Miniprotein binders against Phosphatase IMPL1, chloroplastic (IMPL1). Designs and how they scored, part 3

Target 1, 311 residues: Phosphatase IMPL1, chloroplastic (IMPL1), of Arabidopsis thaliana (Mouse-ear cress) (q94f00)
Amino acid sequence: VLSEVSDQTRYPRIGAKTTGTISPAHLLEVVELAAKTGAEVVMEAVNKPRNITYKGLSDLVTDTDKASEAAILEVVKKNFSDHLILGEEGGIIGDSSSDYLWCIDPLDGTTNFAHGYPSFAVSVGVLYRGNPAAASVVEFVGGPMCWNTRTFSATAGGGALCNGQKIHVSKTDAVERALLITGFGYEHDDAWSTNMELFKEFTDVSRGVRRLGAAAVDMCHVALGIAESYWEYRLKPWDMAAGVLIVEEAGGAVTRMDGGKFSVFDRSVLVSNGVLHPKLLERIAPATENLKSKGIDFSLWFKPEDYHTEL

## First folded at step 10 (miniprotein)

Design c65H (from V10 with E65H)
Fold by ESMFold2-Fast, scan of step 10:
Structure c65H (fold): chain B 311 residues (1-311), chain A 80 residues (1-80)
Amino acid sequence: as target 1 above (311 residues)
Amino acid sequence: MTPEELLRQAQELMERAYYLDRQGDYEEALELYKEAIELLLQALRLETDPKERRYIERRIELYMHRAERLKEIIEEMKRQ
């Protein structure tokens, strides 16, 4: 047990070392209230009829997303009128001089929500000078006739909770015993084809790879210890900000898919239970470096202009 | 006290309870959450705006959930 701890490879922590003048407790309360408020809006919509027309489904998704976003924004602005907020698709609200950046995804897994498939979430994270400080994710579970929620939360240095109970990543130490997760963007380029090859390779050597379709849920499942790893190219800050902190605070590891130090503004993420992280990087890092050689852009994105970061 | 003053005092108690919980002082943390909940209930009785009332209700639900988890931890510790 001591030898196992001594042999662990540690990656740089991404969580904020301080939260400045606002306490972690206050940030935690507001991310939890914001995520809860958005989730109440989403819960009102889970049993609404799913029209067979594409327009009917798109309207339901759009209306729910907008209502959830409005509810979340109201909670954040009520508590911190001077903070900067980054929503889905890069929408920015507030004061660019703020050290605090709220990254919100009011409905993560919109395709799953549209079909009533039980893998979607409300995700709220807050960064302090570019580093995750507090996070909450409300996961929707059960599906039609039995909808319920699971609430995840974390503060930097404070640990991770699920429904108020402390959670930890799994202790699985071999890929052949691992359940892995990945996701795919809608662009079918070299990054997509590379990840399809990684999916194929890891499916063959592990207990299986899941593609569930909601990044925040996927990361929370790693933190909960029911999956060993999640990786994906081209996730945006609102997809990652909450989930990466929850994984790290549950004892997991977070890096870019090339093994480098992660920031919320990077275009790739690999999260794991820690002990498997080096084994996963043996295959994932060379594949990611090959994508760079093919001209795939991995520069930082969606960082608000003039937002000060200590990355 | 005004609703705003009650909400501010509840916030201070919650922050103290949070740090006590992190230090493993579960019984003291629970007592502070109970006090914070009482202050929020007082604020709710004085508040007439529906949106503000719902916001206070959500804070009460959050604090009650935290208090319930602390009760479970304390009960588990006593059984050991």
Scores: ipSAE 0.705, ipTM 0.912, lowest interface PAE 1.4, mean pLDDT 90

Design c65R (from V10 with E65R)
Fold by ESMFold2-Fast, scan of step 10:
Structure c65R (fold): chain B 311 residues (1-311), chain A 80 residues (1-80)
Amino acid sequence: as target 1 above (311 residues)
Amino acid sequence: MTPEELLRQAQELMERAYYLDRQGDYEEALELYKEAIELLLQALRLETDPKERRYIERRIELYMRRAERLKEIIEEMKRQ
C-alpha cells in the first residue's frame, strides 16, 4: 500500500476515496488538459492593450473569461459528454444524475487580470459524489513584460505536484513566524467585518497577512509551502474545489472556519500547513460561531439540485 | 492504425505508467510514457484538423513533462 496517510490526519480528509468507473489517472489528465487549454486563452490576452476606460477593461475581462470557459468546457465535454459541470454564477450544464461534478473557474482574480497584476489563475476541479477527485490550477506569474505560468495538480490519494515536482506544505509551527493569506467578498456584512477584525488580529501576531485576490492561487501557495494558511468566508464551489484538494494532497489540513468537516459546498474554508491549524482555529472558530449566533447563514450552497453526494 | 486507435492506446499506456509511478516503479513508468509519446506523435502526424492537432500537442507536452520528472527521479536514485 502506498503511504497516502498524512501525518496531518487529525482532521477528516475531504478527497474522494474512490473515483468509480473513471480512473484517477484519466480524471487527472482531463483536469490538466482543461486548465492548460483555458490558460492558453488567458495567456493570449495578458499582453492585449489595456483600454484605460472602465468599459474597455470590463470587455477584455468578460471576453477572456468567456473564451477561457468555452475552451475548458470543450475539453471536459470531449472526454465526458454526460458529466455535470458547475461554472461561475452557478451555471449548470449536463446530466444531474452524474456522480462527477466539474467545478470550473475560467479566470480567478479578474480584477488582478484587468490591471495586469500577477495573481490570477485558471482552476479546474472534479468531484466524485461530492468529494474532490482531481484538480489542476494554472497560476499566472511575473506580470507585464515577463508573464509565465506555474501548474499545480493533484489526485485524491496521489499527492500534489507543481510543474511536475512533488510539493509539500511548510513545517512552520508558530503563528509569529507564519505568512498568512485571506480574502474578502464585496458584501460588507457581519462576516466581512468579522474577517477584517481577524485580519487585524493576525497581522499583529504573525509575519503578515496577504490579500492577493485569487482564492485558487492563495490555496496553491499554502500547498507550495510559501504561506502557512488561507481562510475566507463565502467562497463558492468553483473558488475552492481544485485548491482544497491540492492543499490536502500536499499534506495540509482543510476545514470549515468553525473547525468542522469541510465540503466544497460550505460557505467558509480554512486551509493550513496542518501543524498550525489548531492555533489558527483558536481565534477563527469562536469568531465564526459568533457569526452563526448573529444569524449569518452557513448552510450549503450552489450544490446542483439532484446531485448525489456522500458528504 | 487510425488516429483514434493511437490516442486510445496512448491513454492506456499513460494509465499504466501513472500507477507504476505511484508504486515507485519509475523506470517502467518512464518507458511507458516514452511509448505513449511516440504513439501521440504518430497520431499528430496523421491528424489534419487544427483543433484536434492542438489537443494532441497538449497531451504530448503533458506526457513529456511527466517523463522528464521521472528521468530526474531515476538519476537522483542512481546517485544515492
Scores: ipSAE 0.639, ipTM 0.892, lowest interface PAE 1.7, mean pLDDT 89

Design c65W (from V10 with E65W)
Fold by ESMFold2-Fast, scan of step 10:
Formats: C-alpha cells, structure tokens, sequence
Structure c65W (fold): chain B 311 residues (1-311), chain A 80 residues (1-80)
C-alpha cells in the first residue's frame, strides 16, 4: 500500500528496473572506479600551461580527453570484457549483442577545462537494455590554485550520493524562487534561437539562469539541490546517461523538453526538482513542439545499430 | 591466497554489505565493509604491479567512504 502510493509519479521513471545477471552493487563499483580513474588523469592536466595558441589549447584538450578515455576503458574492460561501450572520442567498442552499454564522457566541459574554469567533469553511465542502471560523475571544483573534486553516484532504485552522503533535489515550489540552468550547442539554428528566447523568458521570471557549460555538472547540481532545473537541446547520450539517473535517484524528474518519456538517445532533456516540472513544461513544451513543426529532427540518435533496448 | 582470490572475496562481502545498507541494516553492513577492507589491504600488501596496486587503493578508498558514512548514521541513530 505504501509502495503503491509512493510509486504514483506524474512522469515515467527512466532507471532500469533490473540489471540482469550483474548486481547493482557491482555496476556501481565499476562506474565509480572508472570515473575516478579518468578524473585522476584530468587532475594531472588541470595545472598544465594554458597557452594562447589555438593548436596548444586544442592539443591539451584532445590529449587529456584521449588519456582519460583510455583510463576509463581499461577499468570497464578489466571488469566486463564483453560489454558495449559508447564514448565520444572512441566511438563504439565491444560486443554489440551486449545488454550493457557504457556511455562515457571522459571530459565534459572541454571549453571550461581549456580555460581553467571550474565547471567540468568525468561522466560514466551504464545502461541495461537502454535504461540507466548505474552512474558516476566526478566534478572538478575550485579552479586554479585550489582544485578539488566532488564524486556523485547512483544506481537505479538505490538513491543518489555525493561523496558518500545521500542527496536530494530542492523543495522549491515557485519559479520566482528558482535558480535555473541551461546550455547551448555550437550550431546557431532554430533550436539555438528558441533556447535563447527561453533563456530570456526564464531569466525575467526566476532568480536567474546559469549557462555553465558542462551538462553532467549541471544535472548533478540539480540532484544536489543547489539549482532547480536544467534543460538543453541536442545533447548526446554521453552528455546525459549518468546525470539523468543521478537526478532521478535524488528525487527529481526527467523528461524530454516536450514532456514525453525520456530516453538517453533523445535529443533534448528537461531535468528538475519534480515539483517545478509541470510549471517549466508550460513554457518549454510549446516551444519544443514549434521546433518540430519547423522540421527540427528529434528522432533518437547515437543508439548503436544492434543494441537492444526496452524503451 | 593470491591477490585475485582476495579481491574476489572482498567483492562478495561488498555486495552483501551494499544490500544490507539498502535495507537499513547499517551495523551488519559496516562489519562486512570492514572485512572487505581488510581483504583489500591484504591484497595490496601482496600485489607488486603498480597499476594493480593503484586500482586496489581506489577500491579501498571507496569502501572506506561507505564505512565512514555508515558509522555516522549509526552514531546519529544512537543519539535518538
């Protein structure tokens, strides 16, 4: 009876209902070890010189991204040699028949990393048949002269943690009292211009909208309760896989920006503290539907061709 | 006992501890994490490969974080 009442949610949960033959505890340990190992590589690079040349900054970012990815891949393959891996820099690796898909962003917020701005992360999520099963994000904080990290983690049905402590979304119930976050892609298309209008509109009615530049960090800040919502168009699976589970397990809501059921392979995400979600959708969903009417493609993307999903 | 055997036993204890923690059996979970940490420390003493040693150290740190939080929860419950 209590379970039945508590399971009545307005929005479908995205977390995996089972993890198959591999325990949630084992998946959690491996996502945490993988993210931590990648973060150690990134930490070695945070104090390297940031020269002004385009090539110098690009090489530092690319080298760090590749080294972090290699370190993460080594941990995943050491534990699960037959799993499928989707990484931004490495593409698709492993057994396409696997039910387990690892979505890895070895350096989320590369522009921030390049400038030493303290908003970037290592993000590792694992999906079971298309649904997030376990996640870890290592956020870089402080910045030059005082670098440190926060470690976020979650398992489906297991709750969300920050440095071992349980975390929960905020209880803020009015947009006028909310701190919101968004992000923008590199293409200045109709989705970009629409989100600029949403940014202006929400800035006028809330405490403010931040544009920090790292999706995994932004979602973790919603889960931690220091911001009420994050939304963005054109995010890829590695941008979202870990953060969405951490938000959901912290008690938040996750949908597409049209209010529909979210998949890691969708091109838009709206995460929130739950209670504000309907109020945010009143403004965001019509804007997203208008983009569809203008021919913007919101079909699933980056799902490996042979990967079986229970979406 | 090889490092690999010790690491396997530590993982089994960790999985049991995780399950007990989720059920609110904090004292039993803490004891299993302590046992798992002891096995990991033994594996670390036997391991000579630097990469494997670092991997074991990361696992110890994670288990210690979990154990430390369980101690805090148990202490808070006793104050109630």
Amino acid sequence: as target 1 above (311 residues)
Amino acid sequence: MTPEELLRQAQELMERAYYLDRQGDYEEALELYKEAIELLLQALRLETDPKERRYIERRIELYMWRAERLKEIIEEMKRQ
Scores: ipSAE 0.550, ipTM 0.862, lowest interface PAE 2.2, mean pLDDT 89

Design c65Y (from V10 with E65Y)
Fold by ESMFold2-Fast, scan of step 10:
Structure c65Y (fold): chain B 311 residues (1-311), chain A 80 residues (1-80)
Amino acid sequence: as target 1 above (311 residues)
Amino acid sequence: MTPEELLRQAQELMERAYYLDRQGDYEEALELYKEAIELLLQALRLETDPKERRYIERRIELYMYRAERLKEIIEEMKRQ
């Protein structure tokens, strides 16, 4: 019997409909090898001594981040020397004439990594003409004395896997039975205060809201079905590119926080198990529209100049 | 056969295995992954550059992982 992937009909799918001349299988192999290679660098660093001085912790984070990025870049360039790469903090490598854009976060959850808190990841996604085509996230679990990893992956139209097994979002259909996740930017502006209000409101009506501190991990937890939703303002493309595809391919829904069609270059994301998505938007969309009316900029960002998209 | 030729053939077998897996042809997919792994092991025996050897080892680990998942699926289906 053929295993079917559910068609998403309520919200537009964001995954690429085609991958051009490069097969989904080849893109999947390279995102998985890239994420695995970066994760090996991070795993070597998890048990290194943590200095109590700010400089010592900052140096460990920076060194690990740079080494992980170099390892990931080497795998991508070895396979696709002419592809465009967008790294952490907007670093761009390659020619924008490529249809393929790799969005790399070599260490998502740097504060968690610095403290040895078990919620950080290596995240690698590839877009075809602006739409997610393949993704892999290596999540770090356990913590001090028991570090381990689990690997998430997806291709557009191919479904989502965790450690090689098919995963799906939860079927929870009421907010009062939901476990929700959010995150907060470092700037304490109107978007930050609005999301603190949403955090309070959703804490009152759900089983609870978590703030774990690693966007890729948070999205993978929704895809795995252990949380019902994740939302955050002002995430960058490298924060989202892999996780959003993994959620969608696990049967979840992905939109902007105003309910509009999502792109990796948008400044807000709402992911959910699908069935709760309209109930979540009932509270989130008006708050997001209010931020727009206050002049908060939700225009696309970190899209490389001249990169061709079919959004 | 050069390491480069072995790696190219392993890639072709992996792509075929991937599509068979997606079609539910698990036994055929598993056999192609096993063949691809054997080609990668041959390439690893010929390769002397430590960096290239590690890259091949990671590909072997990935294909072995996929093969073990397919074995689990096949065994579960046989119990039915």
Scores: ipSAE 0.650, ipTM 0.889, lowest interface PAE 1.6, mean pLDDT 89

Design d51F (from V10 with K51F)
Fold by ESMFold2-Fast, scan of step 10:
Structure d51F (fold): chain B 311 residues (1-311), chain A 80 residues (1-80)
Amino acid sequence: as target 1 above (311 residues)
Amino acid sequence: MTPEELLRQAQELMERAYYLDRQGDYEEALELYKEAIELLLQALRLETDPFERRYIERRIELYMERAERLKEIIEEMKRQ
């Protein structure tokens, strides 16, 4: 029956219920303009010479990241000079008492960018009182000789778009027919080893698990319906803020990896097409609870001290 | 009109177009996007600052992209 199916797959929505004094349409325009502006900077850099020395390649990445961030910040500040901004590594700019927090990743997938591998993005999300309100991700596709972009966007309650067209998650209802995605942090701790075991287990029972290396891209692929799920431990707010809203607005589900209500300040995320979410949690939630029992810290992180949230 | 007045009116039209679009009123939304684009093009002709010009150009690109999709949807609805 359709009502029982709908109730079974229902999870708490994470998107902001209101956006205060600024309309969703205005927030959407600014996140898209910000992401587009950052993406123009990145596009100028995709064909720059890659020096074979590690230092030269690292400098190109760092310079591109900083230039993209500066361009994004200029757009945000031009429109909302009093808003709070959270960049990579926890850098905070602006009024900490603002209800609006911009979470910016000016170059997601830096290793991929460095190698010219076509899986990286510019990601811009804005939260209202801790909840995602609007989002845009500009994905880089094609690779050397044929670079192009896809633009994803969403507002809370407004649906999700890719290149101006409405998108929806897949209808795949069995893990055996699913294409899954995960990622791994640089620290090889218990969370890393636990996720390696999940990767092995899910590889055995699904059509495959991908490790592409850019969280925002991975979440957008779930929203687009070309993959059924993405999960990862220890992502930061700027890694997640935009992508989780785009997934939810495309009809997907978003929770912590223990199945609890998600916040962008949580240290785990599971996104899916919704119908597979309970089946994924059957394996993922016990593994995550086991990490907690071992003393792994899953408390909120990178939330600015004075930022007021409804979490 | 001043560039600032044109940009403000374009913003108002875009917000109205967005809500109509969300409600499935695609033909009405398309007309408002087209009007907003015309106002942005007028503002672009008057603007001399490179940053402001590029910013207006990006807004035009965003509005045109959605307007193009709306045209496609409307054409599909006509095919019966």
Scores: ipSAE 0.704, ipTM 0.909, lowest interface PAE 1.4, mean pLDDT 90

Design d51L (from V10 with K51L)
Fold by ESMFold2-Fast, scan of step 10:
Structure d51L (fold): chain B 311 residues (1-311), chain A 80 residues (1-80)
Amino acid sequence: as target 1 above (311 residues)
Amino acid sequence: MTPEELLRQAQELMERAYYLDRQGDYEEALELYKEAIELLLQALRLETDPLERRYIERRIELYMERAERLKEIIEEMKRQ
């Protein structure tokens, strides 16, 4: 028997349609090696004593972050000395004439890392002319006494893998059966308040909303099919570049929280299993439009001034 | 053959393996990954710089992880 299929809204793909002169396979190898090399540094630090004092925790976090970043940069520069690299706080290394931009988060979920809570990651993405081309995220799991990792990766058009195995988003088609994820920035402004209201609304109508504290992990969990959606205001490019490609290549959908075409340089992201995307936007898009009317800035940010994009 | 030549050949084999893998040609992809791993192991035996050795070891690990999944897929296809 032939099954009836309903037309559903298709969202524009964000992954790069070409990777230029460098093959997707080569980009994939380097993002994975870079992320794993950074993760090796982080793994060495997970069992260091957690002093509850502000200075002790802060020093461990900053030292680990810097060491992980140095390790990742070494791998990228070893393979592509002329590429452009964007690190945390908007630090730029390299030639802005490069079509390739590496977006690196050497330690996503720093609060979780500081406390030994098992939700943090190393995230490495590479863009070609503004569009994600390859990605890897190394997630830390288990926690104290049983630390381990799993590695997510993707290339544009190549699918998504977890520990070398192909992964796909869930087929859940009702919000009432969905497990959702969100996050909150440090600034308690109108965007924070609006997302608290979305959190309350979605908690009431879904199976639950998680606040885990590591954007790259949250997006990888959507790609893996163990959660149906993740959304957050005011993520930076290094928070998103890898995770969004992994979601899209696992069969998911990626948009801004107003439903518009997503760029890594946008200030909002909604990722989902695709099927739920229109239902989620029914609540999220009006809330996001209301924030614009209140003067919240959603212009592109952290895009290197001379970086050529096809956005 | 120099370590550099071995590493270059391993990369070329890996790129071909990746293409075949994405096309669903798992058996041919697996054989190319195995050949690439063997070249990396040869390069590792010749390399004396500790940082380069660790980099080669990580590449071997990466190729082996995908090769193991391909072995599992092929074995499952034969049972089906």
Scores: ipSAE 0.702, ipTM 0.910, lowest interface PAE 1.4, mean pLDDT 90

Design d51M (from V10 with K51M)
Fold by ESMFold2-Fast, scan of step 10:
Structure d51M (fold): chain B 311 residues (1-311), chain A 80 residues (1-80)
Amino acid sequence: as target 1 above (311 residues)
Amino acid sequence: MTPEELLRQAQELMERAYYLDRQGDYEEALELYKEAIELLLQALRLETDPMERRYIERRIELYMERAERLKEIIEEMKRQ
């Protein structure tokens, strides 16, 4: 069979091999409860009037983000008062000697939320010694007049779920049959220009590349099997911690955009259905190496001081 | 039993249900989720603090969502 000639590469798993003294089930319950609680705050805000003034929209986004984060923090602290928490913009709360680091994005896709575009989420992940242990993402679907949510969750070694059902990445084995996703940061540097060229090149050879604007949603769509890959430069830990575990537990592959072993603190991510991963890296890895040669910084970022990792 | 004791027992039942569910033992997992929900409902009836009540309500909703999904899986398996 011609399809048997295609090599399939397995990439190093990033999920935690153990969760220490706290069971995976307990960590899962708390990430799910935290994400659900944050999502309830966001859901109350989706139908609030959108003012035509910039101040009105900015206040709604900021207030919603802050209220969602406060709600999530209450759940995490109530269950694990001694754990370390990393919120968006690098805010750190708690004991840096903790092996458990919670990476929280209380409102992923704030521009989409501001416009009522149905691609935003609440994302909560917990790491054990630097490796993802449990995750939940609550995706907002439908949009104006029909808002609803879809919940994703995973534990390391436990598989991935969407609304309680097991999910798996697609089996698509050719780029020309693939639907791909990428994102772009607001800084128009060499990484941005490079990814625009990747977007152009992959648009030409695939069924299309989407630019949806919420990293956690994008990764969950790969895990669900409705897209084959997502990649982006300059993501922060709270953008990635939950989504990468959900992809891996759905049977997908997760690497840096140079093909190296991924950590949540890396500045690039490539997730895929696994079978397409080598094909995607053929183009993405050289482009990423070229950025490094030009002095673009890919060192780890937002790792809390004194947080112990077993990467 | 105090609300705290009921919540601890519910947590233990949930952990057991989770592992059975992952192993494909859906009927046994469903029964444990139902028991956990009953304990959470008892805790909710005894709890007077509004914030604690809301927290318990959210836990009940999560367990009920999983229990309903398991009921659907079991129904589908019986048809096949």
Scores: ipSAE 0.579, ipTM 0.868, lowest interface PAE 2.2, mean pLDDT 89

Design d51R (from V10 with K51R)
Fold by ESMFold2-Fast, scan of step 10:
Structure d51R (fold): chain B 311 residues (1-311), chain A 80 residues (1-80)
Amino acid sequence: as target 1 above (311 residues)
Amino acid sequence: MTPEELLRQAQELMERAYYLDRQGDYEEALELYKEAIELLLQALRLETDPRERRYIERRIELYMERAERLKEIIEEMKRQ
């Protein structure tokens, strides 16, 4: 299982080849503790009254996001006081000379959380010199009256777990038998229009495309083998850092949507079960190249200034 | 031993358990996880700070989750 994942050579692996002076096991424990601590904060908030006015829902989301972030930061700083941390919206904390960059999404799927819809997560990843080294995602399931969680984790070269069990991507080998996932960014630009077209086309030729609204959840569902692929334009590092490692360590493939080698600082991601990756790229890669020709910017973003990367 | 010494020893045992686990040495890994959990429980009995106690409890929960899965794997292997 782990040997099969390690032997995947069709697409460049993104996981860190080494973690430097800190062991993979230690990084794994801290990402899991951090995600678990943030998730306890979120779980406390899932049954709080929902005010349907704009202000009431926004306040609950903001308060929960901030409290979850504070809890996660406390765990990371307690263990690694000199590491660099990248939070959502590009907030940077710590030493830019650190080889370790923590990418934290304290509440992925905020709209779903606001409505009590069971598709949101706490996501914590750590990079070593730009490459994912360890990851954990705590997914919220069940919904009102029956909330529960699934915990995903991975280390580079160590495989992927869900609730302590080894997981693997599906073996589905045809798009017509696949369940696919996508998401959409905030701007309704050419990338949004292009992805709506891809959504329509893939819906027609597959078993269906889901739009669940939480990137970390979507990637973990590919890793778990309950969906075959996820793709989205214009994701940020905190949206992707944990989920991409979990997919890769579950035996999946990770590239940019043009088929190029992925980094968490790229603006697009295609994850899949590996087997379907070339078939998906046949349509997705040309659409992505066309967006570049129209002036859509796919340069790296949100990489902290002076952070040393080996991509 | 002080709580800090117990926590350091538990960390060392966990790291050894992790590497044995990755090698498929599930029975030896399980015994090391169980030893690490016992040290964490001893640290928990000595700790008085509520925040530190909760932190230790979270570590115990993580170690126990993998230990329980290893028990299941070992039983499945014996059945086959």
Scores: ipSAE 0.698, ipTM 0.907, lowest interface PAE 1.5, mean pLDDT 90

Design e58K (from V10 with R58K)
Fold by ESMFold2-Fast, scan of step 10:
Structure e58K (fold): chain B 311 residues (1-311), chain A 80 residues (1-80)
Amino acid sequence: as target 1 above (311 residues)
Amino acid sequence: MTPEELLRQAQELMERAYYLDRQGDYEEALELYKEAIELLLQALRLETDPKERRYIEKRIELYMERAERLKEIIEEMKRQ
């Protein structure tokens, strides 16, 4: 078994070891119902005329985003009125003393949604004392005239599913045979330029690097085994909470881009199929350390002030 | 039996079905999901609040989806 093998190829698991008084089964039911309810709102809107306001390079506001969020919040609050919820832009609702923190992205890939490009999702994760406990992502596929969805889910220690079928990361063991994914934030700082150089370098040595524009989708594609890795700087908790658990439960590895232990509140993530993780870090970790030497801040962010964690 | 009692019993059956599924006891898990669905349908017939009815319907849909997947797994295993 893996536990009898050398720790040289292992990375610390990020999933919660326990879920307290609420069972993994119950948490899973609620994340699935919440994600499905948000996705129903999004599906009603995919063929409507776009009434989207852009407020600069990083701003995209939609009525669909807000309606999806309201639908998800209703499901979570109906089941767990005393839980803490962290939504987009760092908005927090509920009891800050709760051990359970729901990280919700009601429409991941808003630019893609605006254009009708088929790479966006509804993402719902719940943390127990800072560690992912259960997750669901509803991915939108097909595009105009043929929209459909597929649903990803996971519980800590319970494995990962896509449309009810068990999924596993790929077995690809060489970067030259890998399909990689990355993303870029709107800030064009040293982290952005460093990741552009990583994009260029990995494009040259792999089968290609994709920039699809929805972090939850990107991580689910790694979990499904159709891509070998995804990395990005400056993702927020709602971008990552569900996807990282789904990757880990599909047999993948999750670390910070410096190779350190990952938390949902970290400012970088590297997910992979596990076997490629050390090879990816050989290039990514030095680049990330160089950013720290240039003064780029990698301290934890968007952790609610009074939220108790075991991090 | 009240809607609340039916929903509680359905939840208990779902919890057991979930753990049996993880253990590979697919046939037992399927039977428990079928029982849970029956209890949810009974609760739906007794429930008068529209919001609660919609929520029960969503739970039925989820459990039916899980039951159909278990049927597919069981059928594949028989084709061995």
Scores: ipSAE 0.712, ipTM 0.912, lowest interface PAE 1.4, mean pLDDT 88

Design e58L (from V10 with R58L)
Fold by ESMFold2-Fast, scan of step 10:
Structure e58L (fold): chain B 311 residues (1-311), chain A 80 residues (1-80)
Amino acid sequence: as target 1 above (311 residues)
Amino acid sequence: MTPEELLRQAQELMERAYYLDRQGDYEEALELYKEAIELLLQALRLETDPKERRYIELRIELYMERAERLKEIIEEMKRQ
């Protein structure tokens, strides 16, 4: 597994080169336990009534989201009381002087969860000095009358697993044979309209583009090799931290949508099976440069103040 | 042994098991996971705090899931 990711890559690796004083095995155990406890809360709630609150166009919070977050936080704080935690909506817990930043999405795909549509997940990633070190995603599958889960995990340099089995990205080498995925934010700005145009263009030249509605699930599907690529503008750190590591450790490529070196705090992500990455960038990178030229802000966001990074 | 000593030893065994697992030494890794599980079960019998007990139970479940998967991998390799 390590030999598959230790080779020189065409695109800069995003995974942490070291995890400091805490071993990769220990970080993996805690991300898996945290994701598992959150997922148990979500599973208990899949057939229960939901109380959904809107606080803006993109603000959708459920009682399940809050309960899942509480369960995850308890596991992380029990093991690492001095670590920094970044939750959904940018909530920060702990000391920003920590080298370890936990990026938690207690319920990715809240709209899907609300409707019982089987594409949502619990996502837990931990960064070491800004770089992903360990990750776990628990995906919900089946849907009403047959709910089940599928667990993904990875450590930097340790490879990626799905339900304990090694996984690898697909070897598909032509866009015409590719199944692609994208997502859209709730705000209909210039990035949204640009991505709608990309969706139309890629639908025409590929086997299809899916819009499933859960970023962590979408990235895990690329890592599993059942889709060739996922891209989206305006994702937050908790949307990406776990999934990008799982893709990279499965042998995939991760960049910004302009082709530049990716950081969890960037506002765009393109993940792929690697071999298709240059072909995807031929269409995606010019569109992204046009957005930057028009004044769309792609500066880093949601990086906790004073959190030290080696980006 | 105290619960704390048992938990420390289980953690050490798990880390060794993880290393062997990543190298494809599945049978050796499985034996270390089994030993770690036994130590966690001993710690669970001695622990009285409900939150600590629940956390030990979660670790046992996680280690057991990996052990069961390793058994499946070993069986599959023997069938080849």
Scores: ipSAE 0.653, ipTM 0.895, lowest interface PAE 1.7, mean pLDDT 88

